# Ledger of designs, part 61: VHH binders against p49116

Target 1, 238 residues: p49116
Amino acid sequence: EGPLLSDTHVTFKLTMPSPMPEYLNVHYICESASRLLFLSMHWARSIPAFQALGQDCNTSLVRACWNELFTLGLAQCAQVMSLSTILAAIVNHLQNSIQEDKLSGDRIKQVMEHIWKLQEFCNSMAKLDIDGYEYAYLKAIVLFSPDHPGLTSTSQIEKFQEKAQMELQDYVQKTYSEDTYRLARILVRLPALRLMSSNITEELFFTGLIGNVSIDSIIPYILKMETAEYNGQITGAS

## First folded at step 20 (VHH)

Design W9
Fold by ESMFold2, fold request of step 21:
Structure W9 (fold): chain B 238 residues (1-238), chain A 121 residues (1-121)
Amino acid sequence: as target 1 above (238 residues)
Amino acid sequence: EVQLVESGGGVVQPGGSLRLSCAASGFTFSRHDMSWVRQAPGKGPEWVSSITGRGDVTLYADSVKGRFTISRDNSKNTLYLQMNSLRPEDTALYYCVKGGYYPWRKTFDLSSQGTLVTVSS
């Protein structure tokens, strides 16, 4: 009932830790990534359609798709985060480790392949110059995916996804009328998100979480935490 | 004025149990996420656990998960920490803290007295 997203859902402002260190480190990367994760989860919980699904369904949905939402967030905020610099630093560290001795060669190869896929995805999104409205609808399409195993209310979730798709189509058609294939070009990028490993994302971006908390553990917490305090936290950081 | 008063600490053998309490006053307790933070001798503060304002979701540091249980009773303005299977590494001064878990929160208001837990063989 009504539009799936309002203009308030288009705003997606990531605040980075300050000051930025001269040398990137695990803690800065983890704090930056955590801010993006919290921003993404609070974005999802603010959507009336998401609220309507109920607590069990909400948690199951986010556990299934958090890595896709996070990856879209990385692409959207890649410049603010200096993502290319972060990934280059990680690659240099892994490359040095390979050249020095025979550490977990299979794992390092998996991580390097994941980084390459992530870079390719972010580059493809940047080439399309995806705007904030388009990102909001893409995130909604990813969030309301009915085909994850173990979900309830899949018919309702599917209807919400179809609504997100229709609203994206209408927006693109009106805003980019001279680019008749823009919608198709955007949508063909989405399958790549399902190939991203949540395990490797957690290793790359969340190794330094306070308390060594897993992402699977913090998702239900973020979805239920007091929003007034969170909003105060994002006005500044030390 | 916000006041948090911890109690329930003591000396316990490894494998033992303790239940910590925190009496809260000076704010609307049920509208705030709450945390436990501990400080071992000679070390900096370490986040232990958090609970949402409604009490429906909890989060634990990996080092205590499965052994500690955070809970709250909003009718009594009281936060609890049930500590089971205690280890010498759990020896610390335990503080009740107003506020939830944030990966970027580096400082905690440890102005209360805390309650000392000592686990010794």
Scores: ipSAE 0.708, ipTM 0.887, lowest interface PAE 1.2, mean pLDDT 88
Fold by OpenDDE, look of step 20:
Structure W9 (fold): chain B 238 residues (1-238), chain A 121 residues (1-121)
Amino acid sequence: as target 1 above (238 residues)
Amino acid sequence: EVQLVESGGGVVQPGGSLRLSCAASGFTFSRHDMSWVRQAPGKGPEWVSSITGRGDVTLYADSVKGRFTISRDNSKNTLYLQMNSLRPEDTALYYCVKGGYYPWRKTFDLSSQGTLVTVSS
């Protein structure tokens, strides 16, 4: 069989809303995050192996790992997104809620810790100077994780994950031959993704979605929406 | 030229039902996601529902979930909205829109005339 990923899967270009507002409001944050979510989902569905799993399995798989994919996307697109600024804005918005005594102390702590984890993860990835190929393979490894509850075709998913891992290994050996432990340093970052709450991520980035829909409900729609229309919408061509 | 013609609106009592239709022309209907958007008097446009080009996946605003059903017949270039358990707050001009759901989208191309739905006792 051919490779799991091609060069086309390495490209991951996020288009941000323009212009950037003077004040980063909830709408801007939500739009930015949503664009990234859509990009991540479209990336996933562009992988032939992903398509081979079937619609039900695809949907379940993405529902299980969307937070991890999204977080990797945040790391990869941190500069383009001005992620630090976005996170600061989120914190500021939360402070308003705190002042209004709308959140419990425990919840505030949880949310702030989550933001900290996000920032630390993204910073750690930046320090490693992860390139586009490595991100693509890492996303594939995360996507094709067979250890989520409720998944079907776990054997096939595992095979795809192994293939992603092997391709990453080959790439790192070829590209970074002088750095013997680069692969290990990269892979050791993945556990951090599993410690992040999808619920908190959704609350932080996706509050204010049109129609108040959940990410869970949007995922199957994104996976099946027309590609041409999506491209036109994201690029501003339509 | 893209043309969308809505129909099926009317006056109904709370708890009643209506079925809206949208006849589409000027583009390859099956290759485009479609949406329903409504605008109540004095309010901005509100996204109601979307459906993929193939009709295999639907999405609904929380305000209408469980009550409304979007569907399409690509052979007839027609979009539908079955509205059940209608409420006064559902009163609005309903528009058929070419394009799918985008979480950030607050503006819609409402170039069509729409169809009026009035829910009142």
Scores: ipSAE 0.881, ipTM 0.942, lowest interface PAE 0.5, mean pLDDT 93
Fold by ESMFold2, look of step 20:
Structure W9 (fold): chain B 238 residues (1-238), chain A 121 residues (1-121)
Amino acid sequence: as target 1 above (238 residues)
Amino acid sequence: EVQLVESGGGVVQPGGSLRLSCAASGFTFSRHDMSWVRQAPGKGPEWVSSITGRGDVTLYADSVKGRFTISRDNSKNTLYLQMNSLRPEDTALYYCVKGGYYPWRKTFDLSSQGTLVTVSS
């Protein structure tokens, strides 16, 4: 069996809606986040090891980890997305909602804590200067997690995760040979992803999806949609 | 030379059912995701449902979920929409559209004739 990931899986180019509006709004944020979600899901479905799992297993696996993949994507694409500006716009909207008494105080506290955790995670990844190869392997480690309830093929998933861990280790040791602790520093950031709420992520980034569809329903669709049409949408052909 | 011809519309009472059909030609039907889009009088187009090219996964707008069923028969190059428990707000001109669901898709090619669904007592 060859490597788990190839160079095509390291490339992770997010294309933002054009043109960028003078004032960020719910629609721009939702379109931007949706492009990242679609990019992340197409990244996962392109991995041969992922393709080798059964269809029910694939769908269950992505449903369990989509928020963690999405959060890694936010950190990786923070500059392209102008994520700091997006989060500031969300905070301003929340402050207006407080003044208009539209949300409960307990919910607002939960949402603000989530935003802070997200900002701290993205800042920590930027401080470590995580590169594209490292992001790709971290995403694979998160994707092939065998500990989610209800999964089939758990032993095969664990084998793939171990392979992702080994490939990350080999990459870090070759590329950062003078930094003995880099692998450990990187891996210690992963537990923070489990603190991210899928429910709050949906509220922050996916309010206003066309048709008001749920993320849980979109994921199976993205995994099975025609790749040629998606590639045409990304290149602007179609 | 893509051609899409909708049929099966009509007038029904609230709670009634209709089945729409769309005959497709001029492209390889089975290799394209397909969608239904509707346009109510005086309103802009509204995405209703999408189905993958193989027909194995479907997606629905929240407003129709549980009441509408999209399907396709790739041997007949035909797309279907089964509409049950119809409501007055479902009144619209219904179009089948080549292409799937994309959250950033703001416009639809509605050059076909469509099929009119009117829900009234």
Scores: ipSAE 0.732, ipTM 0.894, lowest interface PAE 1.1, mean pLDDT 89
Fold by OpenDDE, fold request of step 21:
Order: sequence, then C-alpha cells, then structure tokens
Structure W9 (fold): chain B 238 residues (1-238), chain A 121 residues (1-121)
Amino acid sequence: as target 1 above (238 residues)
Amino acid sequence: EVQLVESGGGVVQPGGSLRLSCAASGFTFSRHDMSWVRQAPGKGPEWVSSITGRGDVTLYADSVKGRFTISRDNSKNTLYLQMNSLRPEDTALYYCVKGGYYPWRKTFDLSSQGTLVTVSS
C-alpha cells in the first residue's frame, strides 16, 4: 500500500567488462548487453509489486517488455557502456555481412533503421537529462504495461502503472517545479520504444550469447535464479 | 569446502543414452543454481545446461536442447543430466559446476575430475 518504488530502485549501476578492447567484437557486445539485461531484470525482481503479480504473470510481462526495458537501460547507461562505440562496432559487423551478401537489401535497411532509431532515442533521452529517479519510474511504467496480449491480472498491472505514473508526476513536480511541461516531454518519448523490434535488438546485441539461447528462454531463468549468486558474479567475489 | 563429484559417464553408441550424476557437498545446495559444462578434447569448455536452485527453471544450450534434461534433487544434494540421442560431437568430459548461466563468464571452476562421455560407433 506504500509507494511503488523506493530509493533502492533508483540505483542502476552497470558493470562493464574491463578493459575495453580496441576492437569490439561480437562477444564483447554480447557480454555488455547481457549484463544490462540481467541488471534490468533483477531490477524488476526487486519491486514488491512485481513480485505480487506471481511467477507466470511476471514472466509474461517481462517477455512482452524486455526490449523496452533494455532500451531504456541502454539510454541510462549509454556513457558507461560507450554506446556510440558499441553501435559503431555493430554497424561495422553489419557491413561485413553485407559485403558477404548474407543479408537482403530489405533486411539491411530494416536493421540500419533500427540502429538509427535506437541511437536517436538514446540521444533524445540524454538531451532531456533524465535523472535516475525518472528512469526508474519510466522503467516501471514500461514494465507494468497492461496492453500486451496474453497477460493475466491486467487490472492489477494497470493499477501499478498508474501508480508509477503518479509517482513520476509527483517527483517531477517537486524536483523540476520551474519546468511545467517536463513530465509531458519525458512521457512523449515512450512511444518510440514500441517502434523498436525485439527481434532485431536480439540479433544485434545477443547473437554471441553462450549456447545460442534465445532471450525468450533466458527470461524465466533470470527471473528465478538465485539473487545472491548473481550479486556475487557482479562484484567478482564469486 | 565445496566438493562436486561427477559420475555416470561411459562409452555409448550414437543414439544412445546416459544419465550423469553430481554429488554436491560443502554448501547449501538448494540455494545455488547449478550447471553442466563439458570440454571436448582440444576444445575449450562449453556450457551445456543450467538449473535454478529450486529446480523450477532450466536452460539449455541450443546444441543439446530437446535431447538433454537437467534436473536436481535437493534432498539428496544431487544434480543430474539425462542425455538422450547422443551424438559423436557430445563426446567430452562433463563437469558439474556450482553456479548458473552467466553469459559473461569466461572461466568455469572445473576443479572436479569430471566424468567422461564417449559417443562412438
């Protein structure tokens, strides 16, 4: 009955592989992306409202919105990730594939457009100077989206989304009182996330995934894996 | 001290089946995800499968999906790998590993002896 998010949900620290190599290969890109994906999903797991939806609903929800969460994560962690460098590397790899005639013209266009949209979205978010609280609430709004097909407990999901929106509104009003239309400017960016293809994102960032597992298959695993072990892996203590 | 002891390996013909076991001790088994990793001669370690601590979710490498089944009995501190429809390319030393699936993991703790699986006509 309390707030949807707490200060603990604002922290979103991505640990990157170090050192960054001179040449970003598919493996580096995939590792970086995987770390972000895991971080995003563990963030979701940490929300009491998310837990309250039950395992089946949680899995379905994340399967539906993982691409949007991931994209918001990219925007939020763009500097730490050197996202521009990663995207440039992806383009370079794509160019190699093009030269080898591995892709159709239509597919090339589609993929390049996706990369462009992704870069533009992240740039737009940077221009808005979105802070950690705003990102947390935006991720919550995206996470608790009731308009995905096949979801159960849609009424409850909607309630959580409304709560996230209200908390964001209150935060923006309090923190940015001189910017009357900041909330609107932020929210109007969300539709861009729906234009992003999850399949293309998976292809670009996760092609080198160990075992060639799909994001669809890994989602339930991440949602139910032991958290303590994950934390140990991030800190390198384990 | 963490101790993992693999067993169940052997020589089988293509299309055959084997069931591997791993006896775990030295830690709270049920609170840790577990994995199988294999290493073929002259190759690096390859992740095969992982299972959550509660045993409710499993994950498989594409190369073994539909053929292998990972399971666990937390009451016995034992991890299993049922391998069906075995192929020559499945020939490897199989290791039980404490920990789950992490795409950024560069090395596996292969301190155990493993169990050898040989698939040959």
Scores: ipSAE 0.915, ipTM 0.960, lowest interface PAE 0.5, mean pLDDT 94
Fold by ESMFold2, fold request of step 21:
Structure W9 (fold): chain B 238 residues (1-238), chain A 121 residues (1-121)
Amino acid sequence: as target 1 above (238 residues)
Amino acid sequence: EVQLVESGGGVVQPGGSLRLSCAASGFTFSRHDMSWVRQAPGKGPEWVSSITGRGDVTLYADSVKGRFTISRDNSKNTLYLQMNSLRPEDTALYYCVKGGYYPWRKTFDLSSQGTLVTVSS
């Protein structure tokens, strides 16, 4: 028994593709998002409590929550990713599609509402000045969600979630002792994550993956790939 | 020195099957994810499939999913690609590559000889 997370789980450093193109394109957006997805999945697999749940449970958990983890990652890395610029480019493209009648009006409205929800979430997290420890515990709370149908070990998953909540509470009380309501303000942001659509996130950020692989196929692969090679990729390939 | 030797290519009619092999040496095979990459005449390299070091998880390009099966035998340091329902567009030089799937990886070490697969009728 010990802390759910250690200092190694607080580190969350995204490396962007180089060079940044003058005009954003689908390939740069997809590569940037893919780096965040891989970083998020490797973060999850590094947690001893996650490792203890077993392979089938791990894959089921991540398939259920990957979009929420990814969205937290977007908020945490919004400045490094130039997320505002990426979303603006997507919005401009969608507006052109309306003018040219290339997509259905209902689909475009659905995507624009998703983008607006994402912008509001990221803005609210920035206004709260959420730090790296707080993000790490929020990601753990999202990861250890016991509500997924078909999960085994749901009592153990719930215990891990409660431990993440307790450690977040302890951290906030010690670090922000002058701000009595900070924990409450942070926690009320979590329900917005469950309203984010994973299929729209995949369309916005993961169109054009090499080989046209789906996120459902990539998740079990990332959870089992060799970490030594991945670590070399983020130090040598970026 | 890392060495990868492909074999099993040949000429086959559409709908046919081939099994490619790759003998690996010069590294601890079981500790590395592996991939197949192909290059058609006049085209750039195309990622085909990857498999984890333990062999427990596989990925496939959409163009080959359901027709190709990647596998490995870590006791023999050998990577395999079973190719079924072959199509003319599968015609390419096939390479065994050390390393797994990364959406940002655009370059591959294709210094090995590869093995030629020709699908024609």
Scores: ipSAE 0.744, ipTM 0.900, lowest interface PAE 1.1, mean pLDDT 89

Design W9
Fold by OpenDDE, fold request of step 21:
Structure W9 (fold): chain B 238 residues (1-238), chain A 121 residues (1-121)
Amino acid sequence: as target 1 above (238 residues)
Amino acid sequence: EVQLVESGGGVVQPGGSLRLSCAASGFTFSRHDMSWVRQAPGKGPEWVSSITGRGDVTLYADSVKGRFTISRDNSKNTLYLQMNSLRPEDTALYYCVKGGYYPWRKTFDLSSQGTLVTVSS
């Protein structure tokens, strides 16, 4: 069958809008986030095992794990995105909403905690100095998670997840042979992803989507859109 | 040369229906996502709907969801927009656009003539 991932799946290059404005408005944040979301989903699409699951299963799977994939993407692309600056801007926008009494106290707490968790997660990943291969395998592990409710083909999903885990293990053993516990340190970060609300993530990053479309509705579209055009869009060729 | 020709516009009363068509040529129609974009008087272009190249997935702006239906016939190189329950705010020049939905898109290629939809009592 061959490996789950190839070297082509290690590449994960996010193209950011240029130039970065002095003030990060909702549109900039949404655009940046959207680019990451599309990149993440197209990354998933590029995996043969993912394609083998079929359209319905693929859609359900991504709907279940998009937040985790997105968050891993944030961590991986934190420097390129200037994530700290984006998060600070989000907080500032929230402050404006607070001043306008648009949010309840409880909601404010939830959102702020979410931002904190995002920042902490990304910081923790940075401290571990996760490389591109490790990120690819981690993304595969979260993508092929069989424990989401309502999924079909769970046996296949589990198989793919196991392959991802094994390949990660082999890679870490080979590349970081002197760090015996590196694999464990990396894997123990994954549970933090499950504590993050997809709804809050959507609210924070995707409120400015054109047409006010939901992530739920856009997922099947991204999964089936023509890739050639997408590639042209991100490279500026179209 | 890419050519898109819209038709089907007209004047209708609120609650009425129209079906727009777009004849495409100059490219492999079935290999491209397509979109409808509209521009109301005095306003900027607004994305309305997109459909994948194969026609298997559609996406709608919240403002038209449940009322509009995008479809395509790849054998005829034609894009359609069924518009039901039309509202005055749907009044606009409607354009067929080559390409799909991209949240970071800043401009649309509106080089075609478009088709005018006017909803008024």
Scores: ipSAE 0.915, ipTM 0.960, lowest interface PAE 0.5, mean pLDDT 94

